VH-VL binders against NAD kinase (nadK). Designs and how they scored, part 83

Target 1, 268 residues: NAD kinase (nadK), of Syntrophomonas wolfei subsp. wolfei (q0aze0)
Amino acid sequence: MKIILVNNRFKENTEKKAQEIAGQLSALNVEVIIDNGLDEPYAGTVDFIMVLGGDGTMLRAARRYGQRAIPVLGVNMGTVGFLSNIEINELAEYLPLILREEYSLEARMMLEVAVFQQQSLLTRVFCLNELLLRSNSPRMLSFALEISGQKLEPYRGDGLIVSTTTGSTAYSLSAGGPIADPQLDAFIVTPVASHIINKRPLVVSPEREISLHLLEEREAIIGIDGQIKMDFGAENRVLIKRAPHPLLMVNLKAKPFFTSIDRSLQRQ

## First folded at step 7 (VH-VL)

Design G29 (from y20 with heavy chain P106S; framework fv_bermekimab)
Fold by ESMFold2-Fast, scan of step 7:
Structure G29 (fold): chain C 268 residues (1-268), chain A 122 residues (1-122), chain B 107 residues (1-107)
Amino acid sequence: as target 1 above (268 residues)
Amino acid sequence: QVQLVESGGGVVQPGRSLRLSCTASGFTFSSYGVHWVRQAPGKGLEWVAAISYDGSNKYYAESVKGRFTISRDNSKNILFLQMDSLRLEDTAVYYCAKDRWLVQSSYGMDVWGQGTLVTFSS
Amino acid sequence: DIQMTQSPSSVSASVGDRVTITCRASQGISSWLAWYQQKPGKAPKLLIYAASSLQSGVPSRFSGSGSGSDFTLTISSLQPEDFATYYCQQANSFPLTFGGGTKVEHK
């Protein structure tokens, strides 16, 4: 059995626990690969991915490994989040089930984001939450949105978010998007400070292709899961599709999504 | 610098064929969709055909569908219009024009050639 | 096919005048309308796309407005080089269609 242990180098508690857990797994004859974010993703085959940290660490793991159809377990280190399944103090209890492969999997859709310079592919990235297009200056953007070749009215404002259902509680929520059941597959298209009144969030089939490009030369950026940032100009375009593989999230215990989000939205 | 130049126009007999060419320079031809637009003497503009940047999508006006074929050679920066079964009604100056985009749909034509005249000897 | 109707067919104007040209689509085309200028013996030049976006290099005296089915091109203060024929063109769906043109000529 080979396990990738993903941690955040910049979280002191997570780094120490990663070393401790790696030692425990090695003692049980499990081969451990530690991914602290410094190097390229591990290129070999593995059986399981264990993510130690908060939602940000899980987003990085999903971007790096989510397309490999390998079980991914989120282990919370005491931060508030929605992508972990168990707490670190529960790991010892659940470790035997992990090693015996006694767990269920929940599929979470991902985005495939292809960025072009005109028609030349610059980069292709995958993400779990969202793509954000936003202005990088005081000037508002003017941009075109196409959904499966259907040209919508031009957008004028600060930007746009294209989100998965998992991402519905991230930036899309802050911009006025709906809360979506993560078990649904859909794109959520949420405008950011639109100058045109009545631009509403759209919920779109995951089989659709979404295309964005600027209508006027502006300083803009695209953001991926809040972790990758790229310049975006009038000669750039982005194509967004459902990724070929969902992220396979490990369920060792029931997490009540609706009551969790309800409590998060209430002041506690 | 940025330029489109048409060629291949001339005097033809009805029912014959002509092949128009349009050579692009000063921009990345393979990145843009391109159009053919014609204008009959003393008349307005009439859109004829378009081809996407990679040639995968082709569009035609109803009046030319089945008679005209649009194609492109991205390695040579050339757009073509093969005109078969020509009619007197096809008399016009033919312009090639670059779309601002044309990936899945058109956004307007920002660069135009000078035009090439197609006319008929009766 | 979407039919584009321009009015007027011609307008007589003097330098410094405000000129307004209208274009009506036979069905809704959102904001996907372009405006072109054509001088005698020359190819058309793109002025405006997406109904109101000014093409780079086009003077700010040109502006476009409208959405759905009714559109206008305005020249706020006509200059000598603006005497030309103007065309609208819908970019909403194929086949693309042009308006009949509006000739702006000297009084």
Scores: ipSAE 0.492, ipTM 0.779, lowest interface PAE 2.9, mean pLDDT 90

Design G3 (from y20 with heavy chain V103I; framework fv_bermekimab)
Fold by ESMFold2-Fast, scan of step 7:
Structure G3 (fold): chain C 268 residues (1-268), chain A 122 residues (1-122), chain B 107 residues (1-107)
Amino acid sequence: as target 1 above (268 residues)
Amino acid sequence: QVQLVESGGGVVQPGRSLRLSCTASGFTFSSYGVHWVRQAPGKGLEWVAAISYDGSNKYYAESVKGRFTISRDNSKNILFLQMDSLRLEDTAVYYCAKDRWLIQSPYGMDVWGQGTLVTFSS
Amino acid sequence: DIQMTQSPSSVSASVGDRVTITCRASQGISSWLAWYQQKPGKAPKLLIYAASSLQSGVPSRFSGSGSGSDFTLTISSLQPEDFATYYCQQANSFPLTFGGGTKVEHK
């Protein structure tokens, strides 16, 4: 068995804990690869991915490894989040189940984001939560949204979010988007501070192809899962599709999604 | 310098065929959809045909459907319009024009050639 | 097909005048309208796309407005080089269609 341990090098406790867990797994004859985010993703074949940290670390793991059809387990080490399944102090209890492959998998759709410069592919990335198009100045954007070749009325405002259902509780929620059952597959298209009163969030089929480009010269950026940032100008276009493979999330413990989001909304 | 140059116009007899060419320079031709637009002497503009950046989608005005064929060669930066079964009503200056985007949907034609005249002998 | 009707067919104006040209679509085209300028013997030049977006390099005296079916091109202070024929064009759907044109002439 070969396992990748994904952690955040810049969190002192996660790095030390990753080393401790790697030692324990090695003692059980498990090969361990540590991914602290500084190097390129591990290119070899692995059997399991264990993510040590919060939702941010899981998002990074999903971008790096989510398309490989490998089980990914989120192990929470602090801040309450939506993407971890067990707490770090529960790991010892569940480790035998992991090694015996006694768990269920939950498939979560991902986005494939292709950014073009003058229609030449600049980059292609995968993400779990969302793509954010936003103004990088006080001036509002004017941009075109196409859904499967259908041109919608121009958007005017601070930006737009194209989210998965998993991402419905991230930036899309902050911008007024709906809370979606993560068991559903759909794109959620949420305007950011639209100057047009009737621009509403859209929920569309994940088989749709979504494209965005600026109608006027403006300073804008594209954000991916709140972690990757790219400049976006009038000569750029972004194309968003359903990714070829879902992220396979390990379920060792039942998650009370609706109860958790309800409590979170009351607290906020 | 961004430029489109048409060629292939001339005098033709009714019922014959003619092939127009449009050569692009100064921009990445393979990145843009392109149009053919014509203008009869003393008349207004009439859109004729369009082709997407990769040649997979082609569009035609009803008046030319079945007679005209649009195509492109991205390796040579050339747009073509094959005109078959020509009629007196096809007399016009033919312009090629680059769309601002045209992958699946058109937005507007920001670069135009100087035009090539198609007319008929008596 | 979507029919585009321009008004007026011609307008006589003097340098410094505000000139307004209107364009009406036979059905809703959202904001997907472009405006072009054509001088005698020359190819058309794109002025405005998406109803109100000014093309790079076009003077700010040109502006576009409208949505749905009714659109306006305005020249705030006519210059000598602005005497030309102006065309609207819907970019909502194929086949693309142009208006009949508006000739801006010297008084």
Scores: ipSAE 0.549, ipTM 0.796, lowest interface PAE 2.5, mean pLDDT 90

Design G32 (from y20 with light chain N92Y; framework fv_bermekimab)
Fold by ESMFold2-Fast, scan of step 7:
Structure G32 (fold): chain C 268 residues (1-268), chain A 122 residues (1-122), chain B 107 residues (1-107)
Amino acid sequence: as target 1 above (268 residues)
Amino acid sequence: QVQLVESGGGVVQPGRSLRLSCTASGFTFSSYGVHWVRQAPGKGLEWVAAISYDGSNKYYAESVKGRFTISRDNSKNILFLQMDSLRLEDTAVYYCAKDRWLVQSPYGMDVWGQGTLVTFSS
Amino acid sequence: DIQMTQSPSSVSASVGDRVTITCRASQGISSWLAWYQQKPGKAPKLLIYAASSLQSGVPSRFSGSGSGSDFTLTISSLQPEDFATYYCQQAYSFPLTFGGGTKVEHK
């Protein structure tokens, strides 16, 4: 059995815990690869991915490994998040189940984001939560949105979010988007501070293709899962599609999504 | 300097064929959709045809459909309009024009050639 | 095909005048409309795209407004170089169509 341990090297305790867990797994004849974010993603075959950290670490793991159809388990190491399934102090209890493959999987859709400069593909990335287009100056953006070739009215405002259902509780929620059951597959398109009063969030089929480009020369940024930033100008366009594979999330313990969200919204 | 230069216009007889060319320079031709727009003497602008950046999609006005063929050679930065079965009503200055944005959908045409005249002998 | 109707066909104006040109589409075209200026013997020049966005290098005295089926081009204070013919063009669907043009001429 080969397992990747994904951790956040910039959290001191996660490095030490990753080494400790790697030693325990090695003693059980499990081959361990540690991914602390510094190297290229491991290119070989693996049986399981264990993410040690919070939601941010899970988002990074999803971008690096989510398209490989490998089970991914989120293990929380402090602050409660939405993408972890068990706590670190529960790992010893669940480890035998992991090694015997006695768990269920939940499929979570991902985005494929292709950014072009002129005709040339500049980058292609996958993400679990969302793409954010936003202004990088006090000036509003003017941009075009096309959904499967259908041209919508030009958008004016600070930007736009194209989100998965998993991402519905991230930036899209903050911008006024709906909360979506993460087991549903859909794109959620949420305007950011639109100047046009009747611009509403859209929920569209995950089979749609979404295209964005600026109509004016402005300073803008594309953000992916809140972790990747790139400049976006009038010579750029972005194409968003459903990724070929969903992230396969390991479910060892029932996590009540709706009661967790309800509790969070009542506090805030 | 971004420019488009048309050539190939001239005096023709009805029923004949003519091929117009438009040579692009100063921008990445292969990244933009391009159009042919004509204007009869003393009349308004009439859109004729368009071709996507990669040549995969072609569009025509109803008045020229089946008679005109738009094509491009991205290796040579040239746009073509093959005009067959020419009629007296095809008399016009023919302009080539570039889409403003890097998408197949035209939002406006920001660079135009000087035009080439197609006219008919008596 | 979407028919584009411009009015007036011509307008006589003096330097300093406010000039308004209207364009009507036979069906809804959202905001996908461009405005062009053409001087005698020259190719058209793009002034405005997406109904209201001013093309780079075009003077701020030019402005566009409208959505759906009714659009206007305004020149707030006509200058000597603005005597020309103006055309609207729908960019909503193929085939693309132009308005008949509005000639802005000296009084």
Scores: ipSAE 0.012, ipTM 0.550, lowest interface PAE 8.3, mean pLDDT 87

Design G33 (from y20 with light chain N92D; framework fv_bermekimab)
Fold by ESMFold2-Fast, scan of step 7:
Structure G33 (fold): chain C 268 residues (1-268), chain A 122 residues (1-122), chain B 107 residues (1-107)
Amino acid sequence: as target 1 above (268 residues)
Amino acid sequence: QVQLVESGGGVVQPGRSLRLSCTASGFTFSSYGVHWVRQAPGKGLEWVAAISYDGSNKYYAESVKGRFTISRDNSKNILFLQMDSLRLEDTAVYYCAKDRWLVQSPYGMDVWGQGTLVTFSS
Amino acid sequence: DIQMTQSPSSVSASVGDRVTITCRASQGISSWLAWYQQKPGKAPKLLIYAASSLQSGVPSRFSGSGSGSDFTLTISSLQPEDFATYYCQQADSFPLTFGGGTKVEHK
C-alpha cells in the first residue's frame, strides 16, 4: 500500500505531525510520500491520499490528485471545515479500516478550467469549489458568458462565479448563490455585484461548456478555489467543463451535511 | 503588421468558376474564425461565408449555398473561397475578414483585407 | 434570417453636429450587434461590438446603445474624417446580416 500525506507546511506543527504519522504508517509496511506543497505532485501510482488539515489543504489536494480516481480522506487538525471526515485524534481508531479498505466513497464533481490567449492554452487546472472572475480595480467589468454556444446577454458588474455543488457553500454562497446538495452534479453560475437588477444565479447541467471573456479592456483576475490567481485581459478567454473524474472522498464517519450547514449559517 | 490580403478576383463568364484566396500575416491565423463579405458596386455589405478556426464548421449565406465552398490552410495562413456556377448577381468586391474573438460564435470583424473585384465580361 | 433595417439611409450634417443612426432587428438579438465605418474605396472598419463596446483606437465621440431589437450609433461631435457610410451587423446567429447602410454626407 502506498499513501500520499498532504499537509500545509505553513501551519504550526503540521510538518512534525505529518512525519509522526508517516513513521507510524511505515512501521505498518505502508509506503508514504509527503506532499507539503513545495514540490511537483507525486507522479507515481498510489492507493490512498490522506489530507492533514483544513478545507484549504483539501482543495490543494483535489487540484493536484483529484483526477486520478484515488480515495482521498480529509483529516481535520482542529480547524473548522466541510471537507474533512474525521478528526486527527480519531485517526488511530480508523486506521485499521483504511488499511483493510473498509470504507465507502462519495463522488464530488470537479471543474476543468482552461485559460487561453488566442487558441494557445496558457494553463489547465482542476478545482473542487469554483472559478471566480472579478474586477481588479474599482471599475465594473463588461463580459460575455456563453453556455454550450448560447450567448447570454452581456454581464456588467464586479464579476462572476462558476461553482460546483461542493463549492455552493464557499464563495458562491457569500455572493448570493443557492446551497446545493453536494451529491448533485451541476454548475452554479452566480453574479458578483451585478449592475443588472434581475440577474440571478443559474443552475445548469454539468454536461455544458461555459466560456467567459471580457468585452472591454479592464483589469481583471481569475481566481481558482481562492488559492490560484491569474491576470485576465481582453485577449484571454476561459473555458469551463466538468472534469473527467470526480474527487473520490472517503467516508469513515457519517457527516450530516444539512444539519452542519444549518448550524454554520446560524453561527455567522 | 496585422493584415489580410485578398487575391484571385478578375473577369469571368457566367456559369464559370473562380477561386479567391486571402493571405494572413501578423497574427495567429489558426486561432480565429474568418469570413468572406462582399459588396456589389454601389450597394451595401453582404455576408457570404465563414469558417471556424480549425475548419470543422462552415457557414454560408442562402444565396451561395451549394455553389460556394469556404476552406482554409492553417499551415500556409490562407483562406479560400471556391466559387462555382457564377451568376451576374455575384458581381462584387470580396473582402476577407477576421472575427474579433476566439470563441466559435461570431462577435464582429476587426481586421479586413482591401478586397478583390469579381466581375463579368461584356 | 434576421433582417437588419437602418434609418436613415442618408444624413446631411456639418462638422460639430451630433449624428444619430438607428438599426432595427427583425427579432431579438440581445446585445450582439456591431457597427462599422466605411470610407469610399476602402474596407470597413469596426467601431463598436456587443452594441456598446468601443473598439480600441476608435475615438470616444463614437458610442453605441440599445439591446434586443433597437440600436443606436451616436457621433457626439462630427469631425471631417467621419463623413462615411455606417453599417450595423447582427452577430447573434448565422447567417450574419448587415443593415443597408447610412451615408453621412456634407450639408
Scores: ipSAE 0.156, ipTM 0.654, lowest interface PAE 6.2, mean pLDDT 89

Design G37 (from s26 with heavy chain T100A P107S; framework fv_bermekimab)
Fold by ESMFold2-Fast, scan of step 7:
Structure G37 (fold): chain C 268 residues (1-268), chain A 123 residues (1-123), chain B 107 residues (1-107)
Amino acid sequence: as target 1 above (268 residues)
Amino acid sequence: QVQLVESGGGVVQPGRSLRLSCTASGFTFSNYGVHWVRQAPGKGLEWVAAISYEGSNKYYAESVKGRFTISRDNSKNILFLQMDSLRLEDTAVYYCAKDALWFGRSSYGMDVWGQGTLVTFSS
Amino acid sequence: DIQMTQSPSSVSASVGDRVTITCRASQGISSWLAWYQQKPGKAPKLLIYAASSLQSGVPSRFSGSGSGSDFTLTISSLQPEDFATYYCQQANSYPLTFGGGTKVEHK
């Protein structure tokens, strides 16, 4: 069995814990690859991915490995989040189940984001939560949104979010988007401070292709999962579609989504 | 230099067929949807047909549906309009035009036009 | 089909004048309206797309406005090279349709 252990090098406690867990797994004859995010993703075949940290670490793991159809387990290291299944102090209890492959999987859709610069592909990125288009100046944007070739009325405002259902509780929620059951596959399209008062979030089929481009030259950026940023101008386009493979999330214990989000909303 | 050049126009008899061609240069033809637009002598512009950048979607004006066929050859940078069952009302200068947006699934306007080729009828 | 109606069909103007041309769609077309200029014997030239976005290289004296069904092209200070026929065109849905044209003539 070969396991990738994903951690955040910039959190001292997670690096130390990753080394401890790697030692324990090696003692059980499991080959361990540690990924702290600084190097290229491990290119070899692996059987399982264990993510040590919060939601941010899971988002990074999903971008790096989510398209490989490998089971991914989120192990919480302190901060409450939506993407972890077990706590670090529970790992020893569940480890035998992991090694015997005695767990269920939840498929979570991902976005495929292709960014073009002057008709050339600049980058292709996969993400779990969302793509954000936003103004990078006090001036509002004017941009076109196409859904499967159908042009909507131009958006005028600070930007737009195209989110997965998993991302419905992330930036889309802050911008007024709906809370979606993560077991549904759908795109959620949420305006950011639209100048047109009646622009509503849209929930659309994951089989649709979404494209964005500016109608006026403005200083804008695109953000991916809140972790990657790119400049975006009138000579850019972005094409968004469902990624070929969902992220396969390991479920070792029931973690009720709706009661978790309800509790989160009480704090806000 | 971005350019479109039409050819194939001429004098034809009613009921006959004619094929127009439009050769593209100076841009990546395969990245753009392209259109045929006609203009009868002394009259306004009339959109005729369009084809998507990859060739899979074709659109026609009602007046030409079933009689005209749009096609493209991206390897040769050529757009075609096959005109069958020609009528006197088809007399016009035929322009080919490039859509403004690359990889567009919809039209955003036509930013580059050819010089036009005249289709007319013998007495 | 979406019918595009332009008014007036012609307008007489002098250099320096403000010229306004209107275009009405028979159905809502959002902002998906383009404006073209055509000089005698020449192909049309794209001036404005998405109702108000100025095409690269087009002088700033040209401006477009409107949304839904009613649209306006304005030339703030007419120049000698602006005497031409102007067309609106809806790009909301196929089949695409043009307005009947507005000829801007010398007074």
Scores: ipSAE 0.615, ipTM 0.823, lowest interface PAE 2.1, mean pLDDT 91

Design G4 (from y20 with heavy chain V103D; framework fv_bermekimab)
Fold by ESMFold2-Fast, scan of step 7:
Structure G4 (fold): chain C 268 residues (1-268), chain A 122 residues (1-122), chain B 107 residues (1-107)
Amino acid sequence: as target 1 above (268 residues)
Amino acid sequence: QVQLVESGGGVVQPGRSLRLSCTASGFTFSSYGVHWVRQAPGKGLEWVAAISYDGSNKYYAESVKGRFTISRDNSKNILFLQMDSLRLEDTAVYYCAKDRWLDQSPYGMDVWGQGTLVTFSS
Amino acid sequence: DIQMTQSPSSVSASVGDRVTITCRASQGISSWLAWYQQKPGKAPKLLIYAASSLQSGVPSRFSGSGSGSDFTLTISSLQPEDFATYYCQQANSFPLTFGGGTKVEHK
């Protein structure tokens, strides 16, 4: 068995713990690759991915490895989040189940984001939570939203979020979007501070293609899961589709989504 | 060890130029966006400029647009700030700072240098 | 530019006190806000990112809350090493902007 341990090098607590866990796994004849975020993603074949950290570390792991159809387990390191399944102090208890492949998998949709300059593909990225289009200056954006070729009335405001159902509790929620069951596949399209038009969030089939472009030259950016930023100008176009593969999240113990969300919202 | 070290500060005359450098070590420099942030004596923090991980995107505070140029050399792990047409109000300690996450995160800056002082002679 | 307004500009406190610092953005910034601690003659240190996420190595007595335009940094029980200046910073749009700072000083 070959396992990737994904952690954040800049958190010494997680780096030390990753080395400790790697040693324990090696003693059980498991080959371990450590991905601390500094190097390119591991290109070889692996059987399992273990993410040590919070939701941010899981988002990075999903971007790097989510399209490979490999089981990914989130192990929480003390910060409450939605993407981890077990706590670090529970890992020893669950490790035998991991090694025997005695767990269930939950599929989480991902976005495929393609950014073009005219007809040329500039970049293609995958993400678990959302794409954010926003102004990079005090000026409002004027932009076009197309859903499967249907051209909506122009948007005017600070921006737009195109989110997965997993991302419904991230920036989409802060911008007024609905809370969605992550078991559902859908795009959630949430306007950011629309000034003139009373625009509502849209829930859209994941089989549709969403296209965005600026109607006027403005300084704007595209943000991916809060981790990647790209300049976006009037000569750019972004195309958003459901990614070819979902992230396969390991479920070792029951983690009730709705009671977790309810608890989190009551603490706001 | 993850480090950023600024250099190039000093005493200048108004209207002249100065180039600041920031050398990175202990992390994959080419994977992170980096910033220049300054602080005038006894004053608060002021963001100055930023450059994306690949150097394709550059951002500036309005007070420095057209006068300052940010650049990076990923092969040498070095960030630059070329400061032209310097003014007395540019007097400050200049810090370089790294984006928190790989691929440029908007969340914050997690690693900072010690700062380099830019002052003016009478 | 997005203007960040911090209050108070200074606060006098004793060890063990609960200290609350507020930050208001001139427009909505979602959760794109960070908090920094700066001691005299030193570089800033990241405490909180994404409005409420505690940076690794930062004591749990620090917490952040808020979304949209109003944000709060709380120190639940002030320690001797916490006397410093605190800054909020929005990362929603360029240019990035800092609050004016709040100095936490001895009574």
Scores: ipSAE 0.000, ipTM 0.390, lowest interface PAE 15.0, mean pLDDT 85

Design G5 (from y20 with heavy chain V103E; framework fv_bermekimab)
Fold by ESMFold2-Fast, scan of step 7:
Structure G5 (fold): chain C 268 residues (1-268), chain A 122 residues (1-122), chain B 107 residues (1-107)
Amino acid sequence: as target 1 above (268 residues)
Amino acid sequence: QVQLVESGGGVVQPGRSLRLSCTASGFTFSSYGVHWVRQAPGKGLEWVAAISYDGSNKYYAESVKGRFTISRDNSKNILFLQMDSLRLEDTAVYYCAKDRWLEQSPYGMDVWGQGTLVTFSS
Amino acid sequence: DIQMTQSPSSVSASVGDRVTITCRASQGISSWLAWYQQKPGKAPKLLIYAASSLQSGVPSRFSGSGSGSDFTLTISSLQPEDFATYYCQQANSFPLTFGGGTKVEHK
């Protein structure tokens, strides 16, 4: 059995803990590949991905490995997140189940984001939560939104979010988007501070293609999962589709989404 | 015209404080991690400190830890280095430098300022 | 901390020469190594990132190779503007560390 162990070396020195766990797994005849976020993604075949850290580390793991249709387990390192399933002090208890492949999988849709300069592909990335288009100056953006070839009236404002249902509780929520059941597949399209009073969030079939481009030269950025930022100008276009594969999240213990969200909203 | 410009260097006495600034133009400052790197007269490059694009993560060389504080103001496109308890061994030209790529990139630093000299009167 | 050792500390070369500079990391750093050129009184300039990728605008006579712990910068045919000090830098983990530098000197 071969496992990728994903950690973030730069947050609270989690590298020591990753090395310790890798040693424990090796003692059980498990081959371990450590991904600390700096190296290129491991190119070989693996059986399982274990993510040590918070939701941010899981988002990185999803971008790097989510399209390989391999089970991904979130192991929390100190604070409870929405994307982790077990705590680090519970790992020893659940490890026999992991090694026997005795767990359920929850599929979470991902976005495929392709950024073009004119007709040339600049980059293609995958993400679990959302793409954010926003102004990077005090000036508002004017931009075009097309949904499966249907051209909407131009948007004017601070930007737009295209989110998965998993991302519905992240930036989309802050911008006034709905809370969505993560087991549903849909795009959520949420305007950011629109100057047009009747622009509402849209819930759109995941089979649709969404494209965005600026109508005026402005300083703007594209943000991916709050972790990747790219400059975006009038010469650029972004195309958003459902990714070919969902992220396969390992479920070893029940994590009640609706009661967790309700509790979080009550405390805010 | 991507540019970084340092200021605030000068002559100081040991034990005193000094604040360096680095102003950015021609790129989206808030999208990139930025670094302070110093070079003592006639010596090699020494990395000093770094700050993530959003200011949430800060890193320091052991030699300056507890004495120097890195910060940034993304609304003004300015990077700062607050230097407290200055020592003679802190004498150097201080450069600010931008990560080549996003996400606290491992790809190196592609844009550098001209440097600002910090030196001591004995 | 990861120690970066460059060799040689200096090399005397003539225009047209092939120059090779080596850099060794005390621990494995994958391909996360950059090379910089610094001319007297100037800021460093990025030449190579990710061990072997040429920075935009840098002449093709510069090349980098290596992975793990051993790395090489090569200048295939030295030009007058290439007399400078060269530094390697590991980008694998904080704190970031530079090599001691290699000065390419004119005879």
Scores: ipSAE 0.000, ipTM 0.418, lowest interface PAE 12.0, mean pLDDT 85

